# VH-VL binders against Cytosine-containing mismatch-binding protein 1 (cmb1), part 27

Target 1, 199 residues: Cytosine-containing mismatch-binding protein 1 (cmb1), of Schizosaccharomyces pombe (q10241)
Amino acid sequence: MVFAIRIRQFHTTLVSAEKNGLQKLIPPRLKTIWNQMLVETKGAGNGPERFEMIRQKYKALTADEIQKYKNKLQEQFDAEKKRFMETLRSFTPTEIDSENRRRSKEAHSTGSRYYRLRHPDVPKKPSSAFILFYKELRNNPKLRQELGIPEAISTLVEETQNASKAWKELAEDKKKPFIDKSKALKEQYDKFMKEAGFR
Key: E = the ipSAE of ESMFold2; O = the ipSAE of OpenDDE; V2 = 0.75 times the mean of E and O plus 0.25 times the DockQ between their complexes.

## First folded at step 26 (VH-VL; framework fv_denrakibart)

Design vp (from ve with light chain N35G; at its last fold request DockQ between E and O 0.50; V2 from the best seeds 0.00; counts 0 for: pae E 2.1 > 2)
Fold by ESMFold2, fold request of step 27:
Structure vp (fold): chain C 199 residues (1-199), chain A 119 residues (1-119), chain B 113 residues (1-113)
Amino acid sequence: as target 1 above (199 residues)
Amino acid sequence: EVQLVQSGAEVKKPGESLKISCKGSGYSFTHYWIGWVRQMPGKGLEWMGIIDPYDSYTRYSPSFQGQVTISADKSISTAYLQWSSLKASDTAMYYCARFGERWSYFDYWGQGTLVTVSS
Amino acid sequence: DIVMTQSPDSLAVSLGERATINCKSSRSVLYRDKGQNYLAWYQQKPGQPPKLLIYYASTLESGVPDRFSGSGSGTDFTLTISSLQAEDVAVYYCQQYYSTPLTFGQGTKVEIK
């Protein structure tokens, strides 16, 4: 009983504290040099004078200084990303999904944007058969020629429309490799999600 | 035609002050940085510092920080190099030169101002 | 704090022959984000100011004869005069503008043999 009480209380306390941290958690972003200078000069005078100071320092950076700033900012970002990913791993995919739903609902009601979180160990949703076909089409000029798709530079919308038309007209035996691959990827994904408790 | 025209040669004694000038013409003076370069007799080129004539931003080579003052008067398209107290070791040719871009090469040079400091 | 070292200090070349001047920087002057070497070459004739010949290591300044060329990357750079002319007698300087302080090589005096 004593053991059971300690385990339950420890788990409850840990989950509660970590869930509060999850609610505030946002993905790190690589800072620009300008944004870093804003941080470095916070409280260093009134707004117009502070911005002019930053502008002067920014314009005076040599290539060497710019590279040093970028290296330092990249190092900071990599460290923050590592900590962020580790924090996400301390939550279940179900907990992260619940938080994403909370963020989405709040964003819709306030007109705000939100940062979707993704558990690092959960693979990305597998591509559909059409998406696999589309990717193959982009990487295979001979296939594009065989299917009568324009080889000129196209907009993303035009590429998608051409691919969709070609997919609809493709014989079932030619669709089958993509359908089978998509099915296999989806089965792997569904199995992982079931075993991880997402469902 | 881009031109940088410097003030004439100077003969001075140690301890005296001096201000030499560099007038730019044939281009928009405030759009380009101006650098100052020293060449001691029989020696190579040394960068002294720069000025952005638009807002008078300056940066000095550490070797010259506190020893000279670089300034500009954009209303007359002129940059200046100034000493408050000359030394014999300041004897040299002084060039102004225009940067092609910020922190870059020097695409146009003044004719030079010979400064001689002797007792 | 980038030191620029030229070699040789002095060079005697016959008219019409090739002159080669080397410049070595103590650190790379290649700005990898732009793929540009921040290195320039200047010619200084006696009694005259320096004149820009080459920037970004290999780009020839307008009005400079085609016999001048620049090559190299990172820390090692070369100025080449493919066929030396009498008017090419001068001191040549390399200069880096990757970092402050801006620095020049010590110069290479080119003379006719």
Scores: ipSAE 0.490, ipTM 0.838, lowest interface PAE 2.1, mean pLDDT 87
Fold by OpenDDE, fold request of step 27:
Order: C-alpha cells, then structure tokens, then sequence
Structure vp (fold): chain C 199 residues (1-199), chain A 119 residues (1-119), chain B 113 residues (1-113)
C-alpha cells in the first residue's frame, strides 16, 4: 500500500479577517518545514511518535521538494505579513501605542516576552537624549574613554547601568547636544504625525 | 573499506521470480541509503529506487513502481531487489549503489548482477 | 522528470589532449539555499560498474585524479579531462539528484584518437 502522502492542500481557510482586536495580533513568522510539519501533525500522537512521523516525512523530501515546500511557506508568510500590515493600518497609532503599553505591562508582570506593534506608516519614535548618548557610547570608543567607562562589559545590563550612571554624572554642557538632537527629532516626529493626520 | 557485493549472475525464464542481493560492508549499513540502478545491454543507467535500511523506507522510480520490490535486512547488511514475474525485457545488468548522502550521488557501487531472461 | 542530455555522444581525443563533455538538464538542479548544484559525474569502464568522479558539479571525489574537473551551474555542466590518459577510456555519465526520479545522461563514450 503505497501511502500516497496526500499533500493535503492546506486549504488556507481564509480565516475571515475577523477584525481580530489588536490584542490578538501577533507578527507572522516564517515557518521552517519542520515547524510546519509539527503544526500539521498536531494530534497525530505523542511527542516521540510525532517526531518520528516528521522525520519520515522529511527524509522523503528531495532538494526540489524541499525548495518547493520552502517556497510555499514563504508565500504563506508573505500573505500573512500582508494581512498583518493591513490589520495594523486599520488601527490608529494611538490605539497601537495603547496596546503596546498593555502588552508591556503584562510582559513585565509575567516575565514573558511581548511583540511590540508598529503602525506600518508611522516612523519610529524619536530616541531620547539618553538613548542617543548610549548609542554614541557604543559607537565612539573615545567618548567611552573620556567618561571612564570600561570597554569590557560582560552583559547588556551592566553596560546600560554604566551608561546610565555616566549620563547622570555628565555635565549639562555635554548633555546639551544629545538633548537638542532629541528635541529636534521629536519636533520632526510630531510634525509628521500632525501632517499625516495621526494626531 | 566500503564494499558492496552483489549476488551472482542469473539466467531465468519469463514468468519466473527472482531475488538478487547486495551486501554492504566496511560501513554502518543503516546510515546510508541503497539505490538500485538498471543498465540494459549497451544502454545507459536507469535509477530504479531506493531503500533506507534503517526503517525500510522505499521510494521507486515511476517506471519501476510495481515492477520490482526493494527490501533490506539490516541484520545482515543486505539489500534486495526482487521480481515476482520476470520478462524478457528485464534482461540487464543491475547495480546496487550507496548514496553518499540522502537523495544524492552514488559514492560506492556493487560489481553488478547480470540478469538474463530468455525463453 | 528532469531530462539529462549529454554532448557529444562520442569523443575521440589524442593522448595528452583535453577532453570536454557537456551535460544539460531540462531544468535547474541548483539548490539555491545551499548554493549547490545537485549534479554528479561517473566514469564507467568496460565491464565495470560506474565510478563516482565528481559530485555537486565541481567537487572531486577522493582518489580521483586532478586532471578531472567539473564546472557549470543551473542547467549547463561540463566535465573536463585536462590531459587524457589511456586509462580514461570509458563512458561518462552525468546524473542529477535534485529531483526524483534520479536521472542520468545518455552517456558519452571517450576514446583515444
């Protein structure tokens, strides 16, 4: 019995774009063949059984078949991405920001990771003066030396702490360029938001 | 040293059954696939099918699907090619070959088994 | 099915001279993600099984003389013998393993002129 692996045409059930509230919006990810097979074999058995099933399916794939499968996954991803972006556009930047705040709060309370949503037509929020300073510190070894910040910091947390300390101790005249730059960026951002009708 | 040793030449009549063998040695038999390749007299090479000796997974060329059966006994590191009913057109040299990688090239070949089917 | 076509069908070359065999696939055998062409070359001497020469279009199999080389990509491939030796008299086959069924070229007979 040649089990014709009926490549079940995954009828993309047009999940009716139910206006899934912002709360349900998750950025799409490009799936690997393995991940896709895991999804497809959901309910087909226990962990080991599923693994073996997937292994069998995967080993049967030629390079051509793998490529075709990947192409299909890419197409699906692109379609999902498009839908995702369209859905985001249906919300105001304010609504998206509100959702991001909610997600952030939840993530902090649970220790989980959250995905920050961005309106596709809205530029990135301007960096604070501190963030600009921090970016400069990372890219300017001379500045780091001048401020006595060690180069060999083992963790991102430590680096951020050192940067924060340095910022607090920094003279106002040295802060001024970063503050002015941040203000300018904010003004540009606000102007854009007004002109675009987002505010 | 990696070796594939095939069974000896066969002379058969149409309608008879036949099973030829290919024994692998010098490597882990279950880690490599075995393919069968037909070469008719004075002709080129034709891939027939493959077997994964680990779990006896098989895949056939469409031209040979249902015409032959490929099997393996991993306990004795041997792959088989069998016919239920031979035809005169089955007269050919049959090679077993090891895949270098899954769905790839053949890095080691058996010496071949000549099958002659004549009335 | 991917059809493999070799050219020429036969080639007579003088000892020490270059021999060139071409192989064309009906569609690309390039696996883009790996940047590898799923093509192999075999040598078959009279009364012997095929012997692997080249795999992934250009990788020389261990123990094969350096005078053998493979080139090409996509659909067009070439096997080159830089200096033909007497022991190189054989039929040469290209094979694709990008897709099933695995298919071979019809073979090119190389003889000494």
Amino acid sequence: as target 1 above (199 residues)
Amino acid sequence: EVQLVQSGAEVKKPGESLKISCKGSGYSFTHYWIGWVRQMPGKGLEWMGIIDPYDSYTRYSPSFQGQVTISADKSISTAYLQWSSLKASDTAMYYCARFGERWSYFDYWGQGTLVTVSS
Amino acid sequence: DIVMTQSPDSLAVSLGERATINCKSSRSVLYRDKGQNYLAWYQQKPGQPPKLLIYYASTLESGVPDRFSGSGSGTDFTLTISSLQAEDVAVYYCQQYYSTPLTFGQGTKVEIK
Scores: ipSAE 0.768, ipTM 0.956, lowest interface PAE 0.5, mean pLDDT 92
ESMFold2, look of step 26: ipSAE 0.467; ipTM 0.831
ESMFold2 (binder alone), look of step 26: mean pLDDT 94; pTM 0.956
OpenDDE, look of step 26: ipSAE 0.704; ipTM 0.911
ESMFold2, fold request of step 27: ipSAE 0.270, 0.356; ipTM 0.740, 0.772
ESMFold2 (binder alone), fold request of step 27: mean pLDDT 94, 94, 94; pTM 0.958, 0.957, 0.957
OpenDDE, fold request of step 27: ipSAE 0.765, 0.767; ipTM 0.955, 0.957

Design vq (from v1 with light chain N35G; at its last look DockQ between E and O 0.67; V2 from the best seeds 0.00; counts 0 for: pae E 6.8 > 2)
Fold by OpenDDE, look of step 26:
Structure vq (fold): chain C 199 residues (1-199), chain A 119 residues (1-119), chain B 113 residues (1-113)
Amino acid sequence: as target 1 above (199 residues)
Amino acid sequence: EVQLVQSGAEVKKPGESLKISCKGSGYSFTSYWIGWVRQMPGKGLEWMGIIDPYDSYTRYSPSFQGQVTISADKSISTAYLQWSSLKASDTAMYYCARFGERWSYFDYWGQGTLVTVSS
Amino acid sequence: DIVMTQSPDSLAVSLGERATINCKSSRSVLYRDKGQNYLAWYQQKPGQPPKLLIYYASTLESGVPDRFSGSGSGTDFTLTISSLQAEDVAVYYCQQYYSTPLTFGQGTKVEIK
């Protein structure tokens, strides 16, 4: 009986430690030379002094040296990105979704921005029939004309409203291709998720 | 009008020290870098180094690093090139020139200073 | 170091004819972020300091006659005098300012044939 309790505690501690890793995971950003120099000069003086120091360092750089510096920053970014992606792969899509929900709630409560995480090996969710229709409307002037939708709409909101109205008024036989396509995409997605062990 | 006026020709012996000057006028002296270029007799142009008169930032060509000193006095809009100990091989025409931009081309040149080092 | 090599070393051209000078850099002097080649051309007449003709490979300096033009990109550059004039007798230098040390070509002497 004592051995079963120890296994449960180790699982909860491992799950807790793993959850902590995902919470801290932030997508890397490509740094500018200026940003990098700011980091490098942290603690080297007050604001004006620090800026002057950076100015001195920057003015000393030739075009070649600037390019080399940028290349190095790019390499670092790429390496960090790789690590970031590998770390994400160590989590299940469900865990990532859970974290995204947490982040979303927190962001909503604080008014802050949050980074949405995406598992690198999980395909995008399939588009709904309406979204497929809307995409077609954007790319098919003939369809727009057929449906009496103006080509030049002033705002994205109006565009979406017109599309929504058009969709609602669309005959079922005309909706069917989009519905069938959406269903097929969903089936493919679900199959993939199952085969990949994500569900 | 932008002008760079250099000091006159110099005749020296080996081992002597020398400081030649380049005075800028017609522009904000501290807004542009000054470079020095050597031209040996019958030879091409060799970049020696640059100075930012604003803060006296200097950078030398590796070939001239430690061989010469570049300085500036922004109060009188003057840049300098100096040797602590001249060699016969230092015989050349020396030009000061203004950078059009930082780390760029030379848009204005001094008339040159001929330095002759002979025993 | 970026080595600048000009060709030919000497050029004799008849008055009114085209003169062409080539300059090759050992490495590219194209600054990608700006899309500019960090190359300049100078004219040096006998007993005079160099005079800037062209910068960024193709931009003509103010006051320079339009018979002068620069072309090229990356490692290969050309200075062209469309119609050689008597006053164009000089040594011409290319110079890169992409990397330190700043380097010049060895010069091309242009003479009248």
Scores: ipSAE 0.707, ipTM 0.914, lowest interface PAE 0.6, mean pLDDT 91
Fold by ESMFold2, look of step 26:
Structure vq (fold): chain C 199 residues (1-199), chain A 119 residues (1-119), chain B 113 residues (1-113)
Amino acid sequence: as target 1 above (199 residues)
Amino acid sequence: EVQLVQSGAEVKKPGESLKISCKGSGYSFTSYWIGWVRQMPGKGLEWMGIIDPYDSYTRYSPSFQGQVTISADKSISTAYLQWSSLKASDTAMYYCARFGERWSYFDYWGQGTLVTVSS
Amino acid sequence: DIVMTQSPDSLAVSLGERATINCKSSRSVLYRDKGQNYLAWYQQKPGQPPKLLIYYASTLESGVPDRFSGSGSGTDFTLTISSLQAEDVAVYYCQQYYSTPLTFGQGTKVEIK
């Protein structure tokens, strides 16, 4: 009993120490030229004076200089993304899911948004039959015409409502390809997760 | 009609100062950048620098940085090119020209100002 | 610096005949983000300032006769006068505005043969 308590205490401490780097990890973002200039001029002049310096420097850029900035920023982003993905691979999908839950709770408490993490090697969760159908409708004008779906769709809500109605009215033999595909994707996902030890 | 009218020809001696002018008319002067271009006798065209007359922001070609001053007085729609101490090698035709866009081609040119610097 | 090299340095063309001027840049002046070549052509008659003929390699400036045309992309560009007129006797310059410093070709003198 006493021995078991000490083992749980060690396990909890070790897990917490391993999560410290994960708790601070955020996805990299491609910087704009403007945002890069903000970094380069940190501490130069007062706030408004600093922004004016950046505005003047930006106005003076030639096409060649703009392209050089874009290339440099893209190269840096690609390198940061590679390192970020390598770091994520050092954690299990379960550890990443736990961190996402922690971030979600913290965001609720502070009213802020948070960055969800996804393990690079875990496949996407399989789509439902309806979602597969919805994607096909979006990419197939002939199918939309066949099913009587208006081309003049103004909002995402209207698009979703039309798709839902079309799905409910679709004959069962026409639903079957989507149902079969969804089932196959789920079976592949479940098999992968089981073989990888994440289930 | 868009016009750029430059000041008249100048005959100077080495060491003298000079300020030549370029007056824009027929358009919104502060809406377009003005560049200066040198043409040495019998030679081609060289870009010297630019000014945004709206806020007097300037940028110089590296070979002219510190050699000349580009300025503007937007209240009278006029850009200037000036030397604090002329050299004989400054003998050339000097054009002002308007950019059609930012960092672009020159869509309108002044008539030129011939500057002659000799002992 | 992007070096602009024109050829020939001079040419003599009979009235009504075709004149062709080449301009080569030492680096590409194609801005791929917009798909535009940052190249202009100017005409300079004796005792006059340069006059814009063409920008973005092939766009004719307003008021320029349609016997003038520009073509090419990347590093190789051509100005063509389809039927030379007496008033076309001038020196022609290409200019890149892709990179600082802005640079011009050395000029091509066009004369009547």
Scores: ipSAE 0.087, ipTM 0.641, lowest interface PAE 6.8, mean pLDDT 86
ESMFold2 (binder alone), look of step 26: mean pLDDT 94; pTM 0.956

Design vr (from vo with light chain N37T; at its last look DockQ between E and O 0.29; V2 from the best seeds 0.00; counts 0 for: germline match VL .474 < .500, pae E 7.9 > 2)
Fold by ESMFold2, look of step 26:
Structure vr (fold): chain C 199 residues (1-199), chain A 119 residues (1-119), chain B 113 residues (1-113)
Amino acid sequence: as target 1 above (199 residues)
Amino acid sequence: EVQLVQSGAEVKKPGESLKISCKGSGYSFTHYWIGWVRQMPGKGLEWMGIIDPYDSYTRYSPSFQGQVTISADKSISTAYLQWSSLKASDTAMYYCARFGERWSYFDYWGQGTLVTVSS
Amino acid sequence: DIVMTQSPDSLAVSLGERATINCKSSRSVFYRDKGQTYLAWYQQKPGQPPKLLIYYASTLESGVPDRFSGSGSGTDFTLTISSLQAEDVAVYYCQQYYSTPLTFGQGTKVEIK
């Protein structure tokens, strides 16, 4: 059997988020055509028969149908994201932080992953002095040479380990520009947070 | 080499049933979809529908949905076009053709089957 | 449905001269996800089935003489025979495969003048 693709997932998601509030809220993601078909054919048959039905329907899509489908999924995602952000704005940053702590504790105790939420109006935390230094290293070949960091191709893990060692061994007068910049960024962040009523 | 060989010409009366065939050779029959195309006398080409011989998945042009049946027997590399009750307006040349890929151009065509329906 | 309209309905061209056939689709047949134009051209000689000449608007099928070429994009397409030969007397069809139902132009008959 072949089923038409139905785009009602947005309505169902909105109702679910309202009913469960902050605890069940998850960030939306752009669905693939395959994943949308999985959702819309839920309960059509057992797993293997349902997957075969979706495979057959997917095989039959023309270029025009694929393009129209992608456009509709993008519209759905944009609408879901807008409502997700509106929902997050209805909670305080403190409430969101509390929920993130609850999710973290539950994930730790069950070994599962969780979706960390970020209030839309709260800026990202400023970078630490080390992170500022690491970014400078990646953009400054002369600095890497001066600090004896290998030029050879390295894994991300090796790069961060090399940067960490270099930072630890760096003279205090060479650390100070990064420490001062990090402090200034943190002061700007704290001032914004207090003036906006977030802390 | 790729060949599509269709069954011979048919002369029928209105109300009779008919099943015409298209046998593919020289390629992996189940790897390519087969489409059917009608050409009425003195007219152009009309796509009727398509079948995936692998699992017999079919899809019809809206103009032909419910008017014909497309089927395949992959064990003998053959696709079929069938009418349960012919009409005089079914008089035409019928071609089978192979898609080069899914929902694509037709890279190989059968020789055609002339169906004449008259009382 | 995407309507394919060819012009002219027929044309007569002197042997060795250029023949130009136009095809217009009622909407774009360009699939941006793959970057391809879903337009094919077929030749049908008297008493024979159609034969593929060109696909993706401009790609020549294997074994087709290079005097045949296809061009165009969006909604306007051209089949060109740079030097008409006697064996090119046929009806030519454009076909879109961008959207279902698959549709053909009404055909252009090419004759030697």
Scores: ipSAE 0.021, ipTM 0.582, lowest interface PAE 7.9, mean pLDDT 85
Fold by OpenDDE, look of step 26:
Structure vr (fold): chain C 199 residues (1-199), chain A 119 residues (1-119), chain B 113 residues (1-113)
Amino acid sequence: as target 1 above (199 residues)
Amino acid sequence: EVQLVQSGAEVKKPGESLKISCKGSGYSFTHYWIGWVRQMPGKGLEWMGIIDPYDSYTRYSPSFQGQVTISADKSISTAYLQWSSLKASDTAMYYCARFGERWSYFDYWGQGTLVTVSS
Amino acid sequence: DIVMTQSPDSLAVSLGERATINCKSSRSVFYRDKGQTYLAWYQQKPGQPPKLLIYYASTLESGVPDRFSGSGSGTDFTLTISSLQAEDVAVYYCQQYYSTPLTFGQGTKVEIK
């Protein structure tokens, strides 16, 4: 009886520690030489003096040195990205989705921006029939003409509204290809998710 | 007008120390790097090193690394080139020059300091 | 190190005639990200310090006569004096500032024929 309780406590502590790791996970960003120099000169003086120092140092760099510096920053970024992706893979899509919901809620409450996490091995959710139609509409001038939708639309909002109207007015036989395609994509997605053990 | 004025000609013996100067005027001294260029008699130009007068950060050519010391005193808008122990082979004209606004070309030059080292 | 090689070592040109000096770099001094060539030309008259003529391979320094021009790309560069004047008698140097150490050509002596 004592052995079963210890295994449950270890699982709860591991799950709690793992949850804490996901909360801290931020996508890496490629740093500029300027950003890197700002980090390196932290504490070296006040703002204006520090900026001038960085400016002078940067000015003295040769093209070759700048390129080498960029390459180094890229390498660092790539390494961080790899680590980031590996870390994400250690979490389930469900856990990641849960974290995204948490982040979203917090961001909405605080007015802050949040980084949405995506499992690297999970495909994008399949497009709805309307989205497929809309994509086709954007890329098919003939279709636009057939539906009486102007080619030159002033705003994205107007374009979306026109597309939505067109979709609603579209005959069922004309909708069917998009609906069938969306359904097929969803089935494929669900199959993948099941086979991959994500669902 | 931007000017770099160097110290006068020097005649020295081997083993002696020397410090020559380059004073900038007509511009913000701390906003431009200063370089030193050697020209041996009848020879071409050789880059020796550069200094940021703002914080005295220095960069040397590998050929001159450890052979000379470049320094600056921003309070008097002056850069220096110095030897701890001169050699006969150090006989040359030495120029200070200002880096251009954007990159590592030299837009203004001092008049040069002739250093003669002879026994 | 980038080695700069000028040709010829000496040039005699008649007054009013064109003088052409070539400079080759051992590697490209073109920086793609900026679209700039890191090459400068200097004039050194006897007993005087060098004077900047051209930077970025083709940009004429302020106050330099328009008879001077720079051209070239990558590794091959040319300084041209369209009409040689008496005051143009000097040694001319190319310089790369693409990488450290900064390096100069060996110089080309221009004389009047």
Scores: ipSAE 0.456, ipTM 0.784, lowest interface PAE 0.9, mean pLDDT 89
ESMFold2 (binder alone), look of step 26: mean pLDDT 94; pTM 0.957

